# VHH binders against LysM domain-containing GPI-anchored protein 2 (LYM2): the designs that were tried, part 4

Target 1, 295 residues: LysM domain-containing GPI-anchored protein 2 (LYM2), of Arabidopsis thaliana (Mouse-ear cress) (o23006)
Amino acid sequence: QMTGNFNCSGSTSTCQSLVGYSSKNATTLRNIQTLFAVKNLRSILGANNLPLNTSRDQRVNPNQVVRVPIHCSCSNGTGVSNRDIEYTIKKDDILSFVATEIFGGLVTYEKISEVNKIPDPNKIEIGQKFWIPLPCSCDKLNGEDVVHYAHVVKLGSSLGEIAAQFGTDNTTLAQLNGIIGDSQLLADKPLDVPLKACSSSVRKDSLDAPLLLSNNSYVFTANNCVKCTCDALKNWTLSCQSSSEIKPSNWQTCPPFSQCDGALLNASCRQPRDCVYAGYSNQTIFTTASPACPD

## First folded at step 12 (VHH)

Design y5 (from x6 with G58D I103V)
Fold by ESMFold2, look of step 13:
Order: sequence, then structure tokens, then C-alpha cells
Structure y5 (fold): chain B 295 residues (1-295), chain A 119 residues (1-119)
Amino acid sequence: as target 1 above (295 residues)
Amino acid sequence: DVQLVESGGGLVQPGGSLRLSCVASGFTFSDYWMGWVRQAPGKGLEWVSDIYSGGSTDYADSVKGRFAISRDNAKNTLYLQMNRLKPEDTAVYYCAKGSDEHVSPYDYAGQGTQVTVSS
């Protein structure tokens, strides 16, 4: 088993990552939300660029892929989802079925057994709860932030097809995953796919830093007071605006934005600058002039 | 409004111990995973440890075996026991609430408590 452990050995130990989930049976967005312990459906909606009013009971067809954001933690050189994703054993379950059928091949039964220190994987009981360690990574790629996406490989896929689908290249995919060609590409197993992230001006001390969105997705940040969208057609730059679409999560009301940090008109800056979202604190939503001037 | 109030920081010699506390209000504490993050001068936030609503814990490699996170849901309080402290542990330590949205691991942090480890 050549894939399955995503490398995560860089300086960043926690981050947001992404998995591609599908099931051989029809399901709903509600069931996927529950399976991955996602507190608000809109996190899934934004990752899939779906309207905010999409029903929880919307059908997900067999083999249809839904992108699910996960919290990633890195330890001992690999990344796994944090411990809030768990599964309760039901009648007739075995760990291999849970891994392949319930979680769509995103995890192996060996990994489930390892992280839960299961003494005998054949002696599991109804009602036991196990942490499900989905693969993820927080590593930069060639010094740049990326969104690591766990893609479950379909039978008959090639690295070239996957690279084209996700806007990367064959060499990058092969090197990132420690393989040399299509013959090592394992059907029904996750592959680490580095999705390009929109650039952002979020300060490194903000709770949402480094704010990472892939193309054709949106997120609510700053306690739901700011909506950010990533669009490759807008020069891969985050578009973030104040929002009143949803109630603030930790604040009674959205705080006022700060005055823009930095000059927008500067003759020494060889490109025009705008005042953009720069992160938040517990009382303040920050803005800054962007792009940075070299000097 | 959510409030997180850290305490228990201070100046300590290498090899010493400190116990940090964080009192929470304004949300249902037992429903959320909680964590400690720290910030050394001039650096970004560094993850230290998490404790989940079910009681399981996880630690950054740099603190594993030395730090112990715990929670008392009846008192809405999060703890961090820090043993065998090193100069590298010098930072402001923040208590952090697990996020309602998947944009970040945490969506609220306290004002922090300073821990300084020096001879």
C-alpha cells in the first residue's frame, strides 16, 4: 500500500484540508454532514459552490463526489483528520466495510485500527466509537500554500487525467505521492492532489490564517461577518466582502471594519492597490492595502 | 458574547512546571472541542493541543509527553498542565474555541497569558 499516508512534516501542524467523498448508494447532504461531523451545512455548500439555500435533504447520486472540508492535524510526518470525526459501530459492521463502504475508501481499516489502538479488530462491538483518521496535509508545495485534496482514484484513471481535472501537472502529482507513473496509481485509494489557493492578505496572527480557498468555492469567516470567494478568472485573488446573510457566530453584531492599513495611492508602487480583508481579532475586522509594494 | 479568560502564566526556570486555566462563557462549553495555541514573538499562531467533546486529546509533537490538556465541563474550564518547560516554550498561550465553520480550526481565542521560560 503505496498511498494512504499524506506527508505532513512542514512547519504548519494544523490546517483546513479537503476530501472528496462518494458512496455507491444514494445519500443526502444531511447524511454527509453527519458522517464528517460538520457543524454547519454551509461549510459543505461553500466547498462545492452550492447556493446557501440548498436543502439538507438534497439527493447525492451514487458515485457523485461531494467535497467535504476537514480539520487536519500533523504528527510524526503525516496528516490525519482531527479526533472530532468518529464512527459508532452498528450491527454487522467490520472495520474494512466501514473504511471502504461507509467512508468511500478515504481511509483504511489498518489506519482505523492503529489510531484507536484496537486490540482485536475482529472483536468490535455494537456501540463502540472510533476516531476516523482521514488523510490530509498542511504542507506547502514549493514554498506556496495549497489546498490538499484527498481524491479517491477511479478505476482506469491516469495521472494525466487527474492532473488535467484539478489544474495541476503529472510530475507534481507523482512526486507529491511518491509514485513514478500510472501503474502505481491504486484504484479506490486516496491521492494527494494539490489545489491552487487564491492569494489573500490575511495577517498571520488572524484566527483564519492562512485563509485557503480553492477555485470555485466560498467560505464565511470573521464569525460569519465576511464572505470570501475564490475565482481563478479573477487572477486567483480572494474576493472578500462584509455579509449579513447569516447571524454572527460568536458576536452579537458584526464589529465595524478597521481603517485601511496602508496607502492606496503611492507613486513608488508600480501597481494599483485596493483596501482588502486582512483577518480579524475578537473585536475588529481588519483591512489592508494590497498588493504589497516591494519598498 | 463568547468570552475566554486565561490565567496561570508566569516566569519559570527551565525544567519547571505551570498550570494554565481558561474559563469560558457565552456558549455551551461541552459541545465544542477546545484547544491551546501559542504565539512566540514575531511568529504566527502555533497549535499546542486539543481536547474533544468526548474527552480524547491530541498534542503537537513539540509538547507531547510534557503537556497535558484537560477540561472540567461542570466548571466551563479548560486546563493545560505544562511540565519540563524549555526556553522554546516561551510564548503567549491562548485558549481557543473550536470553530462553527470549517474556515479555521478555531473561531474565538482569549486575550492570552504570558509564559516565559528563562534561567
Scores: ipSAE 0.665, ipTM 0.850, lowest interface PAE 1.4, mean pLDDT 89
Fold by OpenDDE, look of step 12:
Parts: sequence; structure tokens; C-alpha cells
Structure y5 (fold): chain B 295 residues (1-295), chain A 119 residues (1-119)
Amino acid sequence: as target 1 above (295 residues)
Amino acid sequence: DVQLVESGGGLVQPGGSLRLSCVASGFTFSDYWMGWVRQAPGKGLEWVSDIYSGGSTDYADSVKGRFAISRDNAKNTLYLQMNRLKPEDTAVYYCAKGSDEHVSPYDYAGQGTQVTVSS
């Protein structure tokens, strides 16, 4: 059983979320990439604000937390990772061990058993593949977009400490997770932590809507033609730029950014508003006038 | 170049049925999970259904029990059987390719096909 609830009560049924993974043993980024079915290493690198040239063989120390992005799907009020994350049973594996040790307590063996309709969790066979339902959410928090982060609670920690660490407050954490206080905080169980996201001008009809990025992270969107970064020091505004750092996917070449409508001259601003990334469709990258006046 | 071409949309009465098809090209179809999304007038994109490479399926609560997603890897074709259609199902339906990146669930979509449910 999880410490808190990962609910989906909002209108968004699919989104991106994060999980905090830590292993008791040393591992590598490659191993983590494989474990969570992340196709491109840069997704993990971006979530952790690591350079693109970071080796996939880079050592991850015991108990070091790595943020791993996951695709979240909401059904019947609950959010879980997509069914593309699967684990293949190995020799001598125990389902409880898979849950607590291999996946770092992000999921329970009971939940694995439930979603995979395993009749007897003690009777698993080598080579069986099971869907791993990691906890996530796509809900807004008080009307604001947030990135939901599954934080595995450390022994001896408090809501206050966790809140301080991630820039939220005790009341918010308690309410979000349906818990009263520290007395219901369970060690080695996941807690739903809302991370503040940078504001964006991405259109609702874009495939990358909503583009949610937490502080000190980056992503490549528009088929790798656009790099977006989130920095709290830059007024929590998403910064998206044309990028040639990686080869485009699905497109042969990166299209140019569309031209902003001449309405960039807003009389309310001292200077013309900047054109900002507004999403993409097919082979078109959209731009729009920034909601903020340039300094 | 990646291409997704939807077909099968049209006008239908409430309670009616439609079957959408999507033909994919330009990538290894069988390696990707695929999905359907829709956009109703004045609304953003709404997730409808997903089918994974292994054949597992998932549905939005609004269509669960009425819609069925399937795929034919040999034909590089994605399907959506829509039964017991409702006026609120009126939208442009898009075939969507599962994303290689963790920015959004999908990274490419077709031109869409119009579905209109009206008496």
C-alpha cells in the first residue's frame, strides 16, 4: 500500500510524470533506462539536468535518487504508468522483491498482482512479463499545472522536511495524498509530490500539450527540433529554442519557427513582445506572442 | 517520412457505429504503441484509446465499453471501432504515434477524420 493517493480527478487523462528511483546497489544510467523502458537516455538526462554527453554507463551510487520520466494514464480516478513498462521475471525472483528492491518501492507486489491478474503472487515463472503500474497523476493543483513526482519516503522523514525539499507545504502534501499528518507517513512508500512547472504558451491542440517541465530540467520536443528548459530564476517561464543538438525524428529536417503575427506590437508593452514556442503539428512549429512584456 | 492517414469518419445518428482506420508508413509500426486522440469544437486534444506493441489496450473512461482499439501489424493499420455513439463523441479523430521522448505520449499525428454524431 502506498503512503498517499495518486488520483486522477481532472480532465486530463494522459500526461508526463516523474518517479524518484533509487537502488540499494550501485547501478548505471543504462540499467535505469532499461528498467523503466525509456527509449532515449536524454529523457532521463533532461529530467535530472545532466549534460547530453553524459555516458549511459555513468555510475549511479547506492541510494542516489534519479528522476525518471514516465507516461501517465488515468483510469477510474487513478493514475498509473503506461503498459509499456514491463518486467521480465528472472531466476529466483520474488514479486515482493521486484517491487521493493528492483523498483525501489515505487510499487507494491499487490498492485502488480492486481493489474496483471496474477492468481498467486508466490507462483511466478521465469520469463513471465508483468506490467509495472507506477504511481502518477495528471491532476492540476488548485487550478495550476504541476508535475507529479513520486517520492519514496525515507525512514525518519517528515512532511515538513519533504515539503521544504521540494518547495511545497505540509498542508498541500497532506491533502494531495489524503493523509492527516506525519503519523500516516510510511517509510519506503511513494508520496505524491507536486513540483511547480514553468508556464508555457503551448497550444491545447498541440501534441505536447500541456508541456510540463519542472525546475532545473530540459526536454526536446517538436521531434527534437526544439529544446525547452525550465529555470525558476527566469520567472518560471518555459524557454524553448530551436535546436540542432540532436537529429530530428519523424521529420527529415527541422522546419523553421512560424512567424508571429504582426500583433507583436502591443501598445501595452514598452517593447515588442517576443515570439515564443506554441507547440507543433505535423511539420509546423507554432509561435505566439509572449504573454509578458519584455524587460 | 512518417505518415499517418485516417479514414472512416462521417455522419452518424446517436446509437450508431463507425469504424476508423489509420494507415501508417515511414516507421516500424509494430515497434510502437499507437493511440487515438480527438478534438471537439472549442476544446483541446482528448485522449481516447491506446494499444501497445504487445497488444494490450487502454481506454478513456468516456469511451470504455463502447470503443475498441485494434491493430494489424502486417498491414500497418490501426483501427477504432466506435459503437453506441453519442453527440458528445463528435470530434476530429487523430491517429497518433507513441512518442520516443517523454515530453508527451505522442510525437506524431495524422490529418484527422471528422466524426459527427447528430440526429
Scores: ipSAE 0.749, ipTM 0.874, lowest interface PAE 0.7, mean pLDDT 93

## First folded at step 13 (VHH)

Design z5 (from y5 with G98A)
Fold by OpenDDE, look of step 14:
Order: C-alpha cells, then structure tokens, then sequence
Structure z5 (fold): chain B 295 residues (1-295), chain A 119 residues (1-119)
C-alpha cells in the first residue's frame, strides 16, 4: 500500500468520508469551508456536532482538529476525494507546503503531482489549479458499515493510543492500513480510522444511500427535509426526523413521511416497531419498520 | 422546481453504442458538477461518471475507456456516450445533480432511462 493511500475495493464506489484537519495557525470555519470546497457550513457543523447557529467566523485554534466531510470515490482499489476539491496556487507557494501545511498533512505533494500529472512539482505557477486527492474509503469493515476517517498521526503516538481514542482496536487499525505495528506508523501522515456508524434503514436505491453517520454527528438529508443524528447512547441507531430548520432544496415544500405499513410494525415484536426513515426519491420520503424490536 | 429529464436509452446488442442526454432546469446548471448513476435489477445505485464545473471528468472502473461524459452548459444538457456496451451495463441510468450537502454526492436525480444490452 502506497503511503497516504486508503484501500477502497468494496462494492460501493462512492460514499461520504471524513478527514481530520488541523492547522498550525489559527483559522476560521469559513476558511476551512473554502479550503475543502464545502458548499454549506452546516456540513462541517454536523460532522462536529456544532449548533447550526455557529458563526462562520468562529475561531479555530492552532492544532485543533476539525472533522471535514468529503465526497469519496474509489478507483483502482484506492479511495480519493472527488475532483471538486481544488487548490489555486498562490504567490510563493510550494507544492510541499501546500500538502503539509495548507492541507495539514492529509495529502502528499507527490500524490498531488501524480494525479494532476505535474511534470515538475517545483515548477508550478501562480493561478494554477490542482485537484487535491484526499484519502478516503467506502469499504465496509467486517461486513459492517463504517465511516472512514483520515487521521493525521501525531509524532510520538501509537496505534494503541489512536485505537483507544477512536473506539477501535490495534489489530483492526493495523490491518486496515496494511501495517504490522507501531514501527511502521508514520507521523504527519494520514491513517485510515474506521468510525462506527449508526445503523440505518435507508434503502439501497435512495440517493443518500448509504447514509453513514458516526457518533455525535448530524446531517440534513432528503433535500434538507430530514435531520438525522447519531448517538451511541441510543443504541447506535440512526434517528431521523422531519425538520424545518432549514429551507428545502430542490423541493418547494417538504413532503410528509410516508406511512409505515401497520402489518410490518406489528410483526414479530411484542410492541409495535418504530416507523423510521428509509430514504427518498423524487418527492417522496420513504419509511419502514425498524429492524429492532422496541424494548 | 429542479428537473432532470433523461433520454437516449434503448435496446442494443453487446458491443453497441448509445448516447444518453439529460436536460436540466430549475437551477444554474453550470454551477454544479453532474453525474450519471445506474441501477441494475436487484441492485442499488451504482456510480458511473462525474463531470465537474471546470470540465474535469471521472469514471467508475467498470466503464473507464468505454464511456465518456460531457456537458453543454449553454444547453443545460449532460451527455453520456456509451461505447462497447456489455450486458452488465444493463440498468436504468439516471442523471444526477451534485448535492450542496455532504450527505451524498447527489441530491436529485431524474426519472431515468432504460438501457438494455442483450443479444
């Protein structure tokens, strides 16, 4: 496995992933939004479980990690961010500086050079735009859905520490990254960390499938008509509710949730199952019976 | 209201070619990257190709070298040239608009056009 590459060989060719961005200098959420081509700030807010009324000008301290959602696509067994993330070369920029400092070590200048077919990384010009290939993955882990998180390894850290921090184990982390142990752990490089996701009942034919949320995060889906939250304390079950917090996109008005089939709700459980969000199509929001029986 | 209307699908023999079109309305077409996704019977949505606002393109491994995505911003139209078609390419093909949210790549798709590759 090439340094900085995340394995992406599963059946899902596109998905959402996360990167942990940290700047050596103070910055703002606005700057981060711009840098990673995030259209709506709320996407970053949701990934970090911040209130919707959080200011774009909120200060981000040096070395503070902000989770940034990215669109991931798989190609040739490797996952990379979509080509919507571009960086325009500024005066006095050096490609290595762009990689290590501007993008916080989430990518290497070699990878940038490779994907953009730059003949000489040292011969870049002001105004040039380069695709930034951030590492990501859409693979399931042992058959379970996870959110892949690119964690930039801190100097002096260990697999054990990282595993403990993110609620995984050393073996899983090592295998996922194709390393044997701490001796192969590279500082200031991205590490593929699998975050447990809340269970979802979203249909496979829904545009937001798979709907992957890690603990303590929220998203707006179904054209902003549905707010979904993930809380480990709620049995790692995705909670999706109708929302009017933001204006719908693509729709004039939010359609109501479809009614669940009563027969399905009453099947195989002592108590009726919950009616849960199952995705959307056109102007229809789908629902289904929760796979779990209520306690 | 956002509308995406696909056309150009049909029945074709293996090795044949089709050209799909998608006419977009209800949004500023040139501001969004667009894509094609497909759904085969009994399967979920599969990503096929993307074209970004700047004109860069990306393809699923399964269609690389055979399919070509393009766009005409003046006509608000997205295209997919499909060459050397295989039975495995049989699916409903959807034109899809990039999402402003990072929940999924797309937030709206058309009704789709059926592509059937069969001898």
Amino acid sequence: as target 1 above (295 residues)
Amino acid sequence: DVQLVESGGGLVQPGGSLRLSCVASGFTFSDYWMGWVRQAPGKGLEWVSDIYSGGSTDYADSVKGRFAISRDNAKNTLYLQMNRLKPEDTAVYYCAKASDEHVSPYDYAGQGTQVTVSS
Scores: ipSAE 0.826, ipTM 0.919, lowest interface PAE 0.6, mean pLDDT 94
Fold by ESMFold2, look of step 14:
Structure z5 (fold): chain B 295 residues (1-295), chain A 119 residues (1-119)
Amino acid sequence: as target 1 above (295 residues)
Amino acid sequence: DVQLVESGGGLVQPGGSLRLSCVASGFTFSDYWMGWVRQAPGKGLEWVSDIYSGGSTDYADSVKGRFAISRDNAKNTLYLQMNRLKPEDTAVYYCAKASDEHVSPYDYAGQGTQVTVSS
């Protein structure tokens, strides 16, 4: 059944996950950024493939969906957003209104009450601050990396329509969400939708591992020194290159890329190879030759 | 430049305790949630624990009840108290700073401190 919880069996994992937010009323990217505690607007811009110069006051129309990246933690078989997403109770708020109207149905008031240990959800006070536990997952699907996307189901939707919209299939959606068909698909509740991720050469010991991008998105990684894009028309292969478009975040200057030229000169390797981004450490940016040569 | 310097690792017998420290500089420490991640030999990074600026904490299931994360904002220092250590806790432990970019939870980690649990 659609409980509003996403399965996340990796009890020790964290990752980026994605939610689809919309509101009944017009809003702005600034308001969405604030609501989800997103530190840099470009995280939202990249998730929606919007130009870097998009204003934070850009209007978002009623019912327009904006994809918002969130930090996800898996614990006890369930994934929830990190505790940095918090809501301060305002005059006339009740938890059900906060869940449905403020957060667009991405979370239930029951879940808010549970994680905050609220004794009576009808007796909340102005100024109380509550963690908002958005559903997410870091799990692979059938051994493949995916971007788990929380999609709030619209009235009258079918699994077939959702599958077509997001490039997946009915069986996968049903199995992932513990339902058997459209009769169990609940409007205004989040559905776990597995978006295909571009393949990546990022090492598993990199801070950005796993680096998961869905189609038509970009991110800046390696302290803003590397821009990565995912495009289905580019063989679903993550395209990463050095960038000077924004200032480095944790470094004064971007470290130089490691050079792959020696690895590309292996005469026993008859396959064409490229030098691709492989992650970073606190001192260097890694590259590797891809694909690997057969032994 | 951001700097994170871990210390306090070492060799201990199973059942022993260690306290890790991490001194931070180059950013406003109190504005960021912080965490510990670890890397066992031949493995990738594994999340251990987070502590948020308001003091709330969260733990990986494998360490709940045994480890306690804390912070001293006046000293720009993060701590990890590790009790009832097991051989599977053997790893390099890294102090990690929350990401500004939502690429992953963290965007900077120190050089790490080795924890070895063996008899």
Scores: ipSAE 0.667, ipTM 0.854, lowest interface PAE 1.6, mean pLDDT 89

Design z7 (from y5 with S99N)
Fold by OpenDDE, look of step 15:
Structure z7 (fold): chain B 295 residues (1-295), chain A 119 residues (1-119)
Amino acid sequence: as target 1 above (295 residues)
Amino acid sequence: DVQLVESGGGLVQPGGSLRLSCVASGFTFSDYWMGWVRQAPGKGLEWVSDIYSGGSTDYADSVKGRFAISRDNAKNTLYLQMNRLKPEDTAVYYCAKGNDEHVSPYDYAGQGTQVTVSS
């Protein structure tokens, strides 16, 4: 595995992933939004569990990490962000600087050069636009859904420390990244960190499938008609509720949740199961019986 | 309201070709990236191809070299040229609008058009 490449060999060819962005200089949420071509600030806010009324001009301190959601596409066993993220070369830009400083080490200039077929990375021109291929993955981990998080390794860190920080283990990190141990851990390079995701009842034929949320995050789905949250303290179960916090997209009004099958609700449990969000299509929001039995 | 209407599906023999069309309305078509997804019987949605607002394209490995996505912004129409079709390509094909909310992968899709590849 090439440095900076995340494996993506599973059945899911597209998904959402996260990158951890930090700047050496102070910045703003607005700047980060622009840099990563995030259309709606709420996507960043949700990824970081920030209130919706958070200002775009909110200061982000030097070396503060902001989680940024990205669209992931898998091709040839490797996952990269889709072509939404582009950088326009400015005066005096150096491609290596763009990679290491502007994008916080989430990508290498070699990878940028490769995907954009740049003949000479030292011969770039002002105004040129380059696709920024951020590392991502849609792979399950041991059959379980995870959110792949690109963590830029800090100098002096260890797999153990990183594993502890993100609630995984050394073996998993090592295997996922194709390294043996700390001796092969590279500073200032992205590491694929699997974040545990809340369990979801979202159908495979839903437009928002797979719906992957890590702990302490929220997302608007079903054209902004549904807000989903992930909280480990709630048994790692995705909580999705109808929402009127933001204007619906694509729909004039939010459709009601479909009714759950009563037979399913009453089956296999002492008490009826809850009706939970199961995705959406066209003009319909799906529901299903919760897999968990109520107490 | 957003509308996506697919057409062009049908029954073809292996090795044959089809061209799908999708007419979009209810949004500024040129501002969004669009894609094709498909659903085979008993399977989930599978990503096929995307075309971005700038015209760049991307393809699933399973269709790369055989399918070509394109768009006509003046006509608000998305196309999928499918060549060298295989039985494995049998599915309902959906035109899909790119999602602004970073929820995988799209926020709206059409009713779909059936593509059947069989001898």
Scores: ipSAE 0.403, ipTM 0.725, lowest interface PAE 1.3, mean pLDDT 92
Fold by ESMFold2, look of step 13:
Structure z7 (fold): chain B 295 residues (1-295), chain A 119 residues (1-119)
Amino acid sequence: as target 1 above (295 residues)
Amino acid sequence: DVQLVESGGGLVQPGGSLRLSCVASGFTFSDYWMGWVRQAPGKGLEWVSDIYSGGSTDYADSVKGRFAISRDNAKNTLYLQMNRLKPEDTAVYYCAKGNDEHVSPYDYAGQGTQVTVSS
């Protein structure tokens, strides 16, 4: 049973979401990368604001939380991770152990059994592969895009402590998760925590739209040709720059940024405007003038 | 360089069927999950369906039971069988390549093929 249901019934049916993983035993970033089927370690590095050159064998201490990005899909009013996250049953595994110990309480054995149509959860065999349905959501909150973060609640936590930790408030957390107070928090179970996202100028028809980053994170987009960062100290505005740190993934070379309309950049406004990243197509990296002119 | 070439769109009456195809090149097709997204006039991109390397599939609620995604790794080809088409299915349909990065679900899309459902 989760504290929240991770409701996902809005107009957006797929997105990138975030989970907080921890283990009782020391592990490595490589093991976490493998566990969550993350193809490039830099996705984990960026979600945790770690240097790009961090080793795959970097130690993760017991109970240390690592943020792991996941692909989220919404169906029947709830969000779960994509079917790429699989676990192969090993000697002495039982589903409850896999859910609580291996996946850090992010999923229940009942949900694993349900989505894999396992007739008897007590009769599993070494080598069987099961989809692991991590909780997530793509819904807006109060009309705004947020990064939904699956936070595993620690015994003795309060809504107030969780709200302070993640930059939200008790009422928002309670309403989002369908609870009224701390007595309904379920220890060692996920809670849906809405992280504030940096504002972005990305066009709605771009493959990376909406480009949602929480504080103290970075991503590479536009086939590795653009690096974007989110920093609350920069007025919660997404900062995106061309990058040659990583070879392009689908292009031979990075295309040039489109030129901003000079008339729009030079229009009289009560504040200066800059030419900023606005998404990409298969041939072009788009820009636009930002901020919009206020009246 | 990656290429995705969609085909099979057209004008159909409500209740009709279409089969979309997408021929891929420039990457190891079998290594990537693939999907279909669509764009109705004046709207952003809307997810339709995914198919994973292992063959499992997933669908948006609006198309479940009517659409079937499939792939032929030997031909580097992705398919979308669309049945019982409705006017709200009218859109440009794009074949999309799964993203190695977690910034977005897809990192490359084709030029698209127009599907128009009108009586």
Scores: ipSAE 0.733, ipTM 0.877, lowest interface PAE 1.0, mean pLDDT 89

## First folded at step 14 (VHH; from z5 with S99N)

Design k1
Fold by ESMFold2, look of step 15:
Structure k1 (fold): chain B 295 residues (1-295), chain A 119 residues (1-119)
Amino acid sequence: as target 1 above (295 residues)
Amino acid sequence: DVQLVESGGGLVQPGGSLRLSCVASGFTFSDYWMGWVRQAPGKGLEWVSDIYSGGSTDYADSVKGRFAISRDNAKNTLYLQMNRLKPEDTAVYYCAKANDEHVSPYDYAGQGTQVTVSS
């Protein structure tokens, strides 16, 4: 926790990750969208399980946490957000203010200086653009996919409270963050919190693999042609269906949502199977029969 | 529809070089960061490199110092210069467009071009 870095133990990888953003001042979803360079507001709406018709100008109260999805790159033992998150220096900015007040403590000024190779952090100029390296990770936890969530610790918090809040345990939080217990927990600094991810039938060769959703969230994938939701009450299994709510992003029309009825009704498999979303490619949406037939 | 058309792959000896090209259409190329991903036989997609709208670049550790990504916004073309190629670089290489929705890094990839590094 002390460095603000999240561990990445595997080879180089990329994934979706989450950060928890809050501000001491009231703000709007529009301002958060701009701050994190989020091109479509619905990415934030889905991460917070908000209706699609939520106004960009909806008020976000002081200290209210908004989850913001980010692209994560793991390399050399740590994970940071992609270079798509930048900040343009304004009058009277200093890097420490940008890190703590503008980005809610999700990043340190030392890390900003390091990744941008800033010769003198005290001599920054109005209009300079700096990459903001938010902490993230793509690691599995005990062989299972998780969504790594950057939680900025509030003064007076305990590992037990954080574990209960996010559905994990004290030992996992301590080990993941390289701390022994509450005495090493640092307020106003990010903690790597592993959120359980819904299970998915998405193929490894799909552009949206791995498709990582935590509880009470939704995403549009397959060029906005498929909506997926994650609900712990549905046995932690992604629920994905075709959608016409949003114009396709890269296609003129959504490709056929192929059927797998013949594979669903198999006499050697004594239980009904569903045809579920399995990812997509350039021009097709994949489906597969699930669950797998037992031995 | 969006199209990404890769070319420039082939068979090359270890230590050799190749330059991949990707011609884009159906979107405003200059608005998007772009990347290269690759798929070795029997494996999933592996990130190789990204180039951002402002021209900054990033690389997987396995290719850093050997590969150079670049773009020509006037020609809607993405490039990957691959030097000092190794057998482990053998894969189908895909040009990929950044995802607006943040559900994954990319939301469209081309048909790919095969790169084979063999003595």
Scores: ipSAE 0.614, ipTM 0.826, lowest interface PAE 1.7, mean pLDDT 88
Fold by OpenDDE, look of step 15:
Structure k1 (fold): chain B 295 residues (1-295), chain A 119 residues (1-119)
Amino acid sequence: as target 1 above (295 residues)
Amino acid sequence: DVQLVESGGGLVQPGGSLRLSCVASGFTFSDYWMGWVRQAPGKGLEWVSDIYSGGSTDYADSVKGRFAISRDNAKNTLYLQMNRLKPEDTAVYYCAKANDEHVSPYDYAGQGTQVTVSS
C-alpha cells in the first residue's frame, strides 16, 4: 500500500469521511467549498459545528484546519474520494504544488498521476482536469462505526499527541496506519484518524446508512427534513429532530416521522423508551425505539 | 417532485445478462451523478456503480468487469448492463440520485426492480 493510502476493506463500499484541510495562506469558506466540490456550504458548516448563518466569505486563517466532508469509495482495499473532486490545471501549476500546497498535503502528486494515468507529471497542460483522490475509509474499527478523518501530520508531531488530540490511542493509530511508531510517522502526510461516532439507530436499508457523525458536528439528512447532531456529552447518542431550517430537497414537504411501535417502546425498560430517528426511504421517515432505557 | 422509475429486472440463469433502465424526472438529470445500489434479502443497501456528470464511472469490486453503467442525458435515463450474472447478484436494484449533502451518497432512490439469478 502506497504512502497516504487508507485501508478500506470492510463491507461498506461507500460512506462519508472527513479531511482536514489547511492552507498556508488565508482563504475563505467559499474557496474551500469550491476546491473540494462541496455543493452546500452547510455540509462544511456542520462538519465544523458552525452556525448555518455563517458567511461563505468568512476568513479562514493560515494553518487553520477546516474539516471537509467527502464521499468515500472503496476499491481494491483502498478508499478514495469519488470523482466529484477535480482540479483544473492553471498557468504555471506544478502537480506537486497542487498536491502539497493547494490541497494541503492531503494527496500526493504520485497518487494524482496514478489515478489519472498521467504519463509524465511534469508535462501537464493548462486546462487539464484531474481527479483528486483524497484518502478515506469506510472501515469499522473493532466492530464499531467510526468517522475516518484524514489528518495531515505536522512536523514534530507524535502519535501520542495526535491520539490525545482526537480521543484515540497510539496503538490504534499505529495499527490503522500500518506503522510501528513515531519513527515511521511522516510529516505533511495524511494520517487515518478514527473519530468516534455517535451511536445511531439508522436502518441498514436507509439511504443515509451508515449515518456517521463525529463529536461536535451536525448534518441534515432525509432531504433536509431531519437535523442530526452528535455530542459526546449526551452519551454519544445521535440526536435527530425534525427540522424546517432548510428547504426540503426532492420533496415538496417534509413527511412526518413515522410512529414507533408501542410494544418496543414499553419493552425491557422501567420507563418507555424514546422514539428515535431510524432513517428514511422514498417519502417515509422511519423511527424506532431507542436502544437505551431512560433514566 | 423527484421521480426515479426502474425497469428491466427479471429472472435469469447464472451467466445470463440483464439491462436495467431508470427514467428520471423532477430534477436536472445531467447535473447529477447517478448510481445503482442493491439490496439482497436480509442485507443492507450495497453500492453497485456510479456515473458522474462528466461521464466517469465507478464500480464496486464485486461487479467490476461484469457490469457497465451508462447514461443518456437527453432521455434522462440511467442504464446498468449486467453481464455474467451470479446468484450473489440477486437483489432489488435501485436507481439513485446523488445527494447534494455530504451525509450520504444519495438522497433519493426509486422503487427498485427485482433481479433474480437462479438456475
Scores: ipSAE 0.480, ipTM 0.763, lowest interface PAE 1.2, mean pLDDT 92

